# Miniprotein binders against Peroxisomal membrane associated protein 20 (pmp20), part 17

Target 1, 156 residues: Peroxisomal membrane associated protein 20 (pmp20), of Schizosaccharomyces pombe (o14313)
Amino acid sequence: MVAVGSTLPKVTLWENKPEEVVEFPSQGKFIIVGVPGAFTPPCSSQVPGYIANEKQFAAKGISGIYVVAVNDVFVTKAWKKSFDGGEQSGVHFVADWNGEFTKAFDAGFDASGLLGPLRSKRYAAVVENGKVVKVFIENEVTDVDISSADKVLSSL
Short names: E, the ipSAE of ESMFold2; O, the ipSAE of OpenDDE; V2, 0.75 times the mean of E and O plus 0.25 times the DockQ between their complexes.

## First folded at step 16 (miniprotein)

Design Y5 (from V3 with V7I V53I; at its last look DockQ between E and O 0.98; V2 from the best seeds 0.81)
Fold by ESMFold2, look of step 16:
Structure Y5 (fold): chain B 156 residues (1-156), chain A 95 residues (1-95)
Amino acid sequence: as target 1 above (156 residues)
Amino acid sequence: MRIYIEIEITDPKTGEVYVYFFNVDSPERLEELLKELMQRIKKRGVDKIEVRIRADDPEKARELAELIVRIFKELGFTNIRVEIRGNEIRVTAEL
């Protein structure tokens, strides 16, 4: 499982287009939201909360929110645009196309029955000054409960 | 059954506080989770641990408290303190 107190894996991630690399902040606080897959109903029910609460997270010192999915960058870009307010949102929709970040973060599970051989569990992580300080891990990948925007926000 | 778990760890070298948040749907899943996590925490060198649990009702909270104390004893934790307030449990322990 994702280890608190650890630094993030040094694995390349993408956003918006194939040549655009995501760089996580080395200082301050930000949030990683791991999801099993773009466009799936549970993930699509979770993400609007993060978009809608962007200012509330910023007021708590969160410099960015990074939704990470084991999908390619064309899928994550289209997924962001599919939400009301998605195009205008500062929420990052991040592609872990080969699952290497997810594997290195110890957040993978076998989704062969539906989504593919490797997908991300549902989690949220608060990263402060390069270290994981809080982790919220769902018991069931289909449940949006402790990793919801409201629950994570209330912990800050 | 819904069991909400918050596990607070203090790093003995830096004093930094780290927190896990979990939900589980059974005592058996709680036991698996705690055993897996506590073994990893023991390897890292932990001074103190606080576990906070919210159960569905006070009877279930008492049952879970007994389970948690048993697990902590099996894993070698000492100075185990338990507080139960309604459906909420707080367990603190040392290695």
Scores: ipSAE 0.730, ipTM 0.892, lowest interface PAE 1.2, mean pLDDT 89
Fold by OpenDDE base, look of step 16:
Structure Y5 (fold): chain B 156 residues (1-156), chain A 95 residues (1-95)
Amino acid sequence: as target 1 above (156 residues)
Amino acid sequence: MRIYIEIEITDPKTGEVYVYFFNVDSPERLEELLKELMQRIKKRGVDKIEVRIRADDPEKARELAELIVRIFKELGFTNIRVEIRGNEIRVTAEL
């Protein structure tokens, strides 16, 4: 279970290219959206809401939205492009290809029956000045409810 | 059944408030979740918590309230206060 009040793990993450390291902001307010896997149906139903409401999140002081998946950068990049308006969106699609962030964030589960030995639970997290202040964790990884963009947005 | 859970935690050192949001599909899952979470909270030195639970079935609110109180007592919480308003249950407790 992701620990609220904790400082974000300092692990390497990637975006767009294997050599392109992405870091979470040390200051300000942003959202992390953990998803079990790119191109999976439930994840593909969750993410469009964040893309569509990017401006509304910004209006509430959210400086960035980071979708994190235990996938490689090629997959996460392609996944971003697969959404309408996804390529133009400021929403980050972050590759946790070793699952180190997911593990450190205590958001991992064994998905060996479908996706692999380590994938992320479905969650949303609000981070402020490097600390997790709100966490939305779904009961089942296939559920898209409390971690949806609409519900997270309404909580801000 | 869908149960929505909101847990507010105050950092005893900083006074900062943090919030967990959960959903569960059964009272049994609720118990498992609460027991795990409260044990972790206790280890962190949190001395006060507020839990808000909303059930989609108002008739289950009382049962859920009793369950929560039992769990909190078992975990050593004190000054447990319960308020039930329709399908919403508010529980406050101290460690």
Scores: ipSAE 0.770, ipTM 0.899, lowest interface PAE 0.4, mean pLDDT 91
ESMFold2 (binder alone), look of step 16: mean pLDDT 76; pTM 0.705

## First folded at step 17 (miniprotein)

Design Z1 (from V3 with E50T R52I R90V; at its last look DockQ between E and O 0.95; V2 from the best seeds 0.85)
Fold by ESMFold2, look of step 17:
Structure Z1 (fold): chain B 156 residues (1-156), chain A 95 residues (1-95)
Amino acid sequence: as target 1 above (156 residues)
Amino acid sequence: MRIYIEVEITDPKTGEVYVYFFNVDSPERLEELLKELMQRIKKRGVDKITVIVRADDPEKARELAELIVRIFKELGFTNIRVEIRGNEIVVTAEL
């Protein structure tokens, strides 16, 4: 499982287009939201809460929200666009197309029954000054409960 | 049945507090999760651990507290304290 007190894996991630890499802040506080897959009903029910609460998270000192999926960048871009207010949102939709970040972050599971061989468990992580300080891990990957925007926000 | 668990870990060198938040659907899953987590925490070296669990009724709260205490004892934790705050059970232990 994701280790609190640890730093983030140094693995390349993408957003928006193939040549655009993501750089996580080295300072300040931000959130990573790991999801099993773009466009799936549970993931699509979770993300609107993060979009709707961007200002509330910012008021708590959160400089950014990064939704990470084991999908390619064309999928994650289209997924962001599919939400009301998604294109205008500051929420990052991040592609971990080969699952290397997810695997190195110890957040993977075998989804071969439906989604593919490696997918992300459902989790949220609060990262402060490059270190994981809080982790919210769902018991079931299909559940949106402790990793919801409301639950994470209430912990801040 | 849904059980919410917070595990607070205090770093002995810095005093910083790190937190896991879990949900589980049974006492059996709670035991499996806590055993895995406590073994990882023990290997990293910690000063203090606090486990906070919410239960739906006081009898289940006491049963869960006893389970957590047993896990701490089996894994060699000491100075185990139990506090009940309504439907919230707080168990603190040290290495």
Scores: ipSAE 0.780, ipTM 0.905, lowest interface PAE 0.7, mean pLDDT 88
Fold by OpenDDE base, look of step 17:
Structure Z1 (fold): chain B 156 residues (1-156), chain A 95 residues (1-95)
Amino acid sequence: as target 1 above (156 residues)
Amino acid sequence: MRIYIEVEITDPKTGEVYVYFFNVDSPERLEELLKELMQRIKKRGVDKITVIVRADDPEKARELAELIVRIFKELGFTNIRVEIRGNEIVVTAEL
């Protein structure tokens, strides 16, 4: 499990292009949304809520939303575009293609039966000034409940 | 059954409160989760914890409360306080 009160692991992550490194903000409040995999049905059900409520999150002081998946940048980029309004959205779709962040964040699970040897659990995390202050971890990776945009938004 | 769990951890140095949110589908899973989590928290030197549990079945509130208290006692927590408000159970304890 992700440790609340801990600082974010310093791991390289990517967005849009293999050479484009993305860094989480060191200051301010933002949300990380961990998903098992791009284009998987439950994940595709969860993410639209964050896209749709981006402005509402901003109104609550959330400076950014980062969807993190153990996928390559080509997949995560394509996945963002697959959503209605996704391409225009400010929601980040971040590729953790080696799973290093997921491991360091203690959010990994063995998905060898479907997705591969390492994928991210389904979670949401609120980060403030580099520290994890709230974590929402689903019981099952197929569950979309407490890590949904509506539930997280209501907790802010 | 759906059980929602909030675990509030107070940083002993700063007083800042951090929160875990979980959901589980059974009391057994709740026990497993809490035991694992509390052991990790104990190792971190946390001395105060609040656990808030909400069940979709209010009739299970007492049973869940008893379960949580038992777990806390087994783990060596002290000053255990329990408040039940409908389907919401609030348990506070110290290490």
Scores: ipSAE 0.852, ipTM 0.930, lowest interface PAE 0.4, mean pLDDT 93
ESMFold2 (binder alone), look of step 17: mean pLDDT 76; pTM 0.718

Design Z2 (from V3 with E50T E83T R90T; at its last look DockQ between E and O 0.95; V2 from the best seeds 0.84)
Fold by OpenDDE base, look of step 17:
Structure Z2 (fold): chain B 156 residues (1-156), chain A 95 residues (1-95)
Amino acid sequence: as target 1 above (156 residues)
Amino acid sequence: MRIYIEVEITDPKTGEVYVYFFNVDSPERLEELLKELMQRIKKRGVDKITVRVRADDPEKARELAELIVRIFKELGFTNIRVTIRGNEITVTAEL
């Protein structure tokens, strides 16, 4: 379970290309959305809400939204493009292909029955000035409720 | 059954407030979650917490309140205050 009040782990993450490293902002407010896997049905039902409400999040001071999955960059890039308006969206689709961030963030689970030995739980986290200030963790990884864009947005 | 949980933690040094949001599907899962979480909070030196619980079944509010209070007592919390408003339970406590 992710610890609120903690600083984000310093782990390398990637976006779009294997050589393209992405870093979370050290200042300001942003959201991390952890998902079990790209192209999985529950994840694909959750993410569109963040794409659709990107401007509303920005209006509440959210400088960025980062979807993090234990997938390679080819998959996460393709996944972004698969959404209507996804390619044009400012929402980041981040590849944690070694699961190092997921482990460090204490959000991992054993998904050997479907996805592999390590995947991310479903969560949303509000980060402010490098600290986790709010965390929304779903009971089951298949649940899309409190970590949905609407619920997170309403809490801001 | 769906139970929604908010755990508000105040940093005693900075006064910053942090919040956990959970959902669970049973009182048993609620107990498990709270026990685990409260143990970690205790180790961090947090001295004040607020837990808000909302059940989709308002008839379970009292039962859940009693459960939460029991958990807090077992974990050594003091100054436990309980407020029940409809299906929403608020418990404040100190360590």
Scores: ipSAE 0.821, ipTM 0.919, lowest interface PAE 0.4, mean pLDDT 92
Fold by ESMFold2, look of step 17:
Structure Z2 (fold): chain B 156 residues (1-156), chain A 95 residues (1-95)
Amino acid sequence: as target 1 above (156 residues)
Amino acid sequence: MRIYIEVEITDPKTGEVYVYFFNVDSPERLEELLKELMQRIKKRGVDKITVRVRADDPEKARELAELIVRIFKELGFTNIRVTIRGNEITVTAEL
C-alpha cells in the first residue's frame, strides 16, 4: 500500500498530449486521486466532486488535484473533456500508461478480469512539501466512499 | 456494516504525523488490514501509533476494541491504551 511519510516515485507521467510531462509541485499541498480506469462508472461518479470543489480545495491550500489512471494520454484527455466543466477545470487528468507510477507508489491491483494486468486501486493522497501526509484507501476498488472529494476535503 | 479507520503514525526522528484513512465492511477485513499495515510500519521503525475506529454502534465498538488490542498484542506492541466513547474507539500503542 501507499507509504505515508514517503516522497513520490520519480516516474514520468503525462497529461494532455504525448510530449507534455506532469510536474508535481515540490512545495505546498496537492492531491493525487488514483482511479482504476478512465470512463468507468465508479471513476466517472467520483471525479465531478473534485471538479465542483476546486475552489473549496484551494481555500484549504490545495494547489492542484491530479487524477491518475493507468491509461494512455489520449484516453485521459478525452475523459477530462467528457465531464461537464472538464475542459475549463484545473483538475489534471494524468496518464500512467505503463503503470510504472502506480506500481512504484504501491497502489496497483490485478484487474485481469476486466481492465488489464495492472490498474490502480481507488485512493486519494494528500502530498505536502513533497511528502505523502494523508492517504485514503477504498476497501473495494468499485466503491467511492472514503476517497470522495467531500471526505478528503473534510480532513483538511 | 461499515467500519471507518484512521491510523496515525508519528515519525520517530521528526515528530511529524501522518495519517491513513480506510473503510472496511467486516471485523475480518479490519484484522487483515491492520496486520498488513502494522507489518509495514514495524519495518519502518515507527514507535508510536494511534488507531481511531468508528463503528455502527457502541456494542460493535467494544467488540472491535477487543479485536484491535488482540492484534496489537500478537504483533508485539506495548503500552496499549484504549478509550471508547459511544461508537468511537481510540487505541494507542508503542513498539
Scores: ipSAE 0.789, ipTM 0.903, lowest interface PAE 0.7, mean pLDDT 90
ESMFold2 (binder alone), look of step 17: mean pLDDT 79; pTM 0.760

Design Z3 (from V3 with K43E V46A D47K; at its last look DockQ between E and O 0.93; V2 from the best seeds 0.82)
Fold by OpenDDE base, look of step 17:
Structure Z3 (fold): chain B 156 residues (1-156), chain A 95 residues (1-95)
Amino acid sequence: as target 1 above (156 residues)
Amino acid sequence: MRIYIEVEITDPKTGEVYVYFFNVDSPERLEELLKELMQRIKERGAKKIEVRVRADDPEKARELAELIVRIFKELGFTNIRVEIRGNEIRVTAEL
C-alpha cells in the first residue's frame, strides 16, 4: 500500500524515448495516476477524464498529471497518441518499464494471469512539494471509481 | 455492497494532514484493509487518526462501526470516539 506522508522514491523514469528521463517536480502540487497497463480497457476508460479535465486540475493548482504504467516508452507514447487530444495534452505518460517506481511506491501487484508478473495497482496520488498527501487506491485493479479524474478533482 | 473509506492522518511533528481514500466491497475486505493500514500508521508514529466510512447500506453502519472500533482497540488505539450519521460512520482515535 502506498504510504501517505512519504517522499517520492528517487527512481529513474522515462517518457517518449528510452533516452529521455523524466523527473517529478520537487516543488508544487501534481498528480500521479497509476495504471495496470497501457491499452487495457479499464485504464483507457480512466485516463480520458484526466486529459479532458487538465485545465480544471490546473485551476486547482495542479501543475502536472503523470500517468505511470509498467510499460516501455514505445507503448506509453503510443498510448498517449491513441487518445483524442492525447498528443496535444500536457498529461505525461510515463514508462516504468522495470517496475522500480511501482515497487518503491508499494503499488505493485502480481498480474501474471494477464499482464505479467508485476504491474501497478490502480491509484491516484496527490503530491505536494515531493510528499504524497492524498492517495486514492481502488479495491480491484479493474475498478475505476475513486481514482477517476472526477473523484480526484472533487477532492481538491 | 460498496463501502467508501477516508482515513485522515495528522503528522504529529508538522501538523500536516494526509488522506487515504479506499473503496471496498465487503466488511471482510474493510477489516483486512484497516488492519494493515492502521498497523502501518502506528509504526510510523501517527498519533491522531480519523476514519470516515460510508456504506451504501445504512443498516450496516452499526456493524461497520463496531468492526472499526474493534480493530482500533486491538491495535492499541485509545480515546476512540464514534459518530454515526445515517450511512456515514466517523471514528476518531489516538495512539
Scores: ipSAE 0.790, ipTM 0.910, lowest interface PAE 0.4, mean pLDDT 91
Fold by ESMFold2, look of step 17:
Structure Z3 (fold): chain B 156 residues (1-156), chain A 95 residues (1-95)
Amino acid sequence: as target 1 above (156 residues)
Amino acid sequence: MRIYIEVEITDPKTGEVYVYFFNVDSPERLEELLKELMQRIKERGAKKIEVRVRADDPEKARELAELIVRIFKELGFTNIRVEIRGNEIRVTAEL
């Protein structure tokens, strides 16, 4: 499972277009939201809460929200655009196309029955100064409960 | 059945605080989760640990408290203190 107190894996991630890499902040406080897949119904029900609460998260000192999916950057960009307010949102939709980040973060599961051989479990992580300080892990990848925006915001 | 668990870990030297938040659907899944997690915490050295659990009712809360205490004892934790208030359990321990 994702380890509190640990540093983040140093692997390449993408957003928006193939030549644009993501760099996580080395200082401050931000959130990673791991999801099993872009455009799936549970993930699409979870993400609007993070978009709608961007200012509330910022008021709690959160400098950024990074939704990470094991999909290519063309898929994650299209997914962001599909939400009301998504295109103008500061929420990062991050592509982990080969699952390297997800695997190194100990957050993967075998989704071969539907989504492919490797996908992310559903979790949220609060990262402060490069270290994981809080982790919210769903018992079932199909459930949106402890990792919802409201639950994470309430912990801050 | 839905069991909500918070595991707070404090380093007594630095005061750094780390927290896990889980949900599980059975006492069996709770036991598996806590054994794995507490073993990892034990391997990382001396810590102050607080486990907070919310159960469905007071009878289930008592059963889960006994389970948590057993796990802590088996893994060598000390200074185990239990507080039960209705459906809510708080267990604290030290390495």
Scores: ipSAE 0.782, ipTM 0.905, lowest interface PAE 0.7, mean pLDDT 89
ESMFold2 (binder alone), look of step 17: mean pLDDT 78; pTM 0.740

Design Z4 (from V3 with F77Y; at its last look DockQ between E and O 0.98; V2 from the best seeds 0.86)
Fold by OpenDDE base, look of step 17:
Structure Z4 (fold): chain B 156 residues (1-156), chain A 95 residues (1-95)
Amino acid sequence: as target 1 above (156 residues)
Amino acid sequence: MRIYIEVEITDPKTGEVYVYFFNVDSPERLEELLKELMQRIKKRGVDKIEVRVRADDPEKARELAELIVRIFKELGYTNIRVEIRGNEIRVTAEL
C-alpha cells in the first residue's frame, strides 16, 4: 500500500524515448495516476477524464499529471497518441518498464494471469513538494471509481 | 455492497494532514484494509487518526462502526469517538 506522507522514491522513469528520462517535480502540486497497463480497457476509460480536465486541474493548482504504467516507452507513447487530443495534451505518459517505481511506491500487484508478473494497481496520488498527500486506491484494478479524474478533481 | 473509506492522518511533527481514499466491497475487506493500514500508521508514530466510512446500505452502519472501533482498540488507540449520521460513520481516535 502506498504510504501517504512519504517522499517519492528516486527512480529512473522514461517518457517518449528510451533515452529520455523524466523526473517528477520537486516542488509544487501534481498528480500521479497509476494504471495496470496501456491499451487495457479500464485504463483507457480512466485516462480520457484526466486529458479532458487538464485545465480544471490546473485551475486547482495542479502543475502536471503523470500517468505511470509498467510498459515500455514505445507503448506509452503510442497510447498517449491513441486518445483524442492525447498528443496535444500536457498529460505525461510515463514508462516504468522495469516496474522499479511501482515497486518502490508499493503499488505493485501480480498480474501474471493477464498482463505479466508485475503491474501497477489503479490509483491516483496527489503530491505536494515531493510528498504524497492524498492517495486514491481502487479495490480492484478493474474498478474505475475513486481514482477517476472527476472524483480526484472534486477532492481538490 | 460498496463502502467508501477516507482515512485522515495528522503528522505529529508537522501537523500536516494526509488522506487515504479507498473503496471496498465487503466488511471483511474493510477490516483487512484498515488493519494493515493502521498498523503501518501506528509504526510511524501517528497519534491522531480519523476514519470516515460511507456505506451504500445504511443498515450496516452500526456493524461497520463496531468493526472500526474494535480495530482501533486492538491497535491500542484510545479516546475513540464515534459518530453515525445516516450512512456515514466517523471514528476518531488517538494513541
Scores: ipSAE 0.833, ipTM 0.925, lowest interface PAE 0.4, mean pLDDT 92
Fold by ESMFold2, look of step 17:
Structure Z4 (fold): chain B 156 residues (1-156), chain A 95 residues (1-95)
Amino acid sequence: as target 1 above (156 residues)
Amino acid sequence: MRIYIEVEITDPKTGEVYVYFFNVDSPERLEELLKELMQRIKKRGVDKIEVRVRADDPEKARELAELIVRIFKELGYTNIRVEIRGNEIRVTAEL
């Protein structure tokens, strides 16, 4: 499982297009939202809450929100675009196409026969100055409960 | 059944506080989760831990508190303090 107090894995991630890498902030406070897969109904029910609450998160000192999926960058970009206000949102939709970040973050599960050989569990992580300070891990990948935007915001 | 768990640890070197948040659907899943988690944090040299649990009702809270205390004892924790308030449990312990 994801270790609080640890630094983030140094693994390449992508956003928007194949040549654009993601760089997590080294300072300040931000959120990682791990999801089992883009376009799946539970993930698509969870993400609008993070988009809708961007200002409230910013008021709590959150400098960015990074939704991470084990999908390629063409999928994650299209997924962001599919939401009302998605294209205008500052929420990052991040591609972990081979699951390297998810595996190194100890957040994976075997989804063989359903979504793929490795997918992310559903979690949220609050990262402060490069360290994981809070982690919210769902019991079931289909549940949107403790990792919802409202629950994470309430903890801040 | 929904069981909400918060596990708070303090870094003994820096005093920084870190928190895990979980939900589980059974006492068996709670036991599995806590044993895995607490073994990992022991390996990191964390010697003080607080577990907060919210159960469905006070009867279930008492049952879960007994389970949590047993897990702490099995893993070698001492100075175990338990507070139950309605459906909420707070357990603190030291290694």
Scores: ipSAE 0.813, ipTM 0.908, lowest interface PAE 0.7, mean pLDDT 91
ESMFold2 (binder alone), look of step 17: mean pLDDT 76; pTM 0.725

Design Z5 (from V3 with E8T K13E; at its last look DockQ between E and O 0.97; V2 from the best seeds 0.85)
Fold by OpenDDE base, look of step 17:
Structure Z5 (fold): chain B 156 residues (1-156), chain A 95 residues (1-95)
Amino acid sequence: as target 1 above (156 residues)
Amino acid sequence: MRIYIEVTITDPETGEVYVYFFNVDSPERLEELLKELMQRIKKRGVDKIEVRVRADDPEKARELAELIVRIFKELGFTNIRVEIRGNEIRVTAEL
């Protein structure tokens, strides 16, 4: 499981284009939302809450929201666009296509029964000044409860 | 059954507070999760911990409390305090 109090792994991540590297903020407060896979039904149920509440999160001092999936950048970009208001949203859709971040963050699981040999567990993490300060880890990857936008927002 | 778990950890050096949020569907899963987590916390040198557990079935609160206390004792925690309020269990302990 993800360790609170730990510094974020320094792993290359991508957004929008294969050549476009995205980095997490070194300072400030932001949220990482780990999802098993783009376009999967539970993930598509979870993410709209973060898009819809982006301003509310900002009001709580959250400078950014990063959805991380073990998918390529073409998929994550298309997935962002598939949501109402998604393309206009400031929510980041980040591709961890090799699963290096997911593994380093100890959030991986074997999804060979449906999605592939490595995917991310469903979680939310609040990061402050490069350290994980809160973690919400679902019991099952199909569960959308404690890692939902509403629950995370209420905890801030 | 749905059990919600909050584990609050205070860094002894910095005073920073960190929180785990979990949900589980059985006491057995709760035990597995807590044992793994507490072992990791112990290795990190954390000396104080607070665990809050809320069950959707209030009748299970006592059983869950006993389970948590047993786990803490087995792992060498001391000064274990338990408070039960309805379906919410609060356990504090020291290493």
Scores: ipSAE 0.827, ipTM 0.920, lowest interface PAE 0.4, mean pLDDT 92
Fold by ESMFold2, look of step 17:
Structure Z5 (fold): chain B 156 residues (1-156), chain A 95 residues (1-95)
Amino acid sequence: as target 1 above (156 residues)
Amino acid sequence: MRIYIEVTITDPETGEVYVYFFNVDSPERLEELLKELMQRIKKRGVDKIEVRVRADDPEKARELAELIVRIFKELGFTNIRVEIRGNEIRVTAEL
């Protein structure tokens, strides 16, 4: 499972286009939201809460929200655009196209029955000064409960 | 059945506080989770932990409290303190 107190994997991630890499902040607080897949109904029900609460998260000192999916950057970009307010949102939709970040973060599971050989479990992680300080891990990958925006926000 | 778990760990050298939040659907899943998690944190030299659990009702909370205490004893924790308020449990322990 994702370990509190750990640093993040040094693995390349992308957003918006193939040439654009994501660099997680080394200082301050931000949130990683791991999801089993872009466009899937549970993931698409969870993400609007993070978009809607961007200002509330910022008021708690959160400098960024990074939704990570084991999909390519063309998929994650299109997924962001599919939400009301998605294009204007500061929420990062991050492509872990080969699953290497998810694997190194100990957040993977075998989704061969539906999605593919490696996908992300559903979790949220609060990262402070480069270390994971809080982790919210769903019992079921289809369950949007403790990793919802409201639950994560209330912990801050 | 819905069981919400919050495990708070304090780094003894830095005082930094780390928290896990889980949901599980059975006492058996709670036991598996706590055993796996506690083995990981024992290797980190943690000397104090707090587990907060929210159950469906007060009767389930009492049953889960007994389970958590047994798990902590089995894993070598001492000075185990339990507080139950309605459907909520707080257990603190030391290594």
Scores: ipSAE 0.803, ipTM 0.908, lowest interface PAE 0.7, mean pLDDT 90
ESMFold2 (binder alone), look of step 17: mean pLDDT 78; pTM 0.747

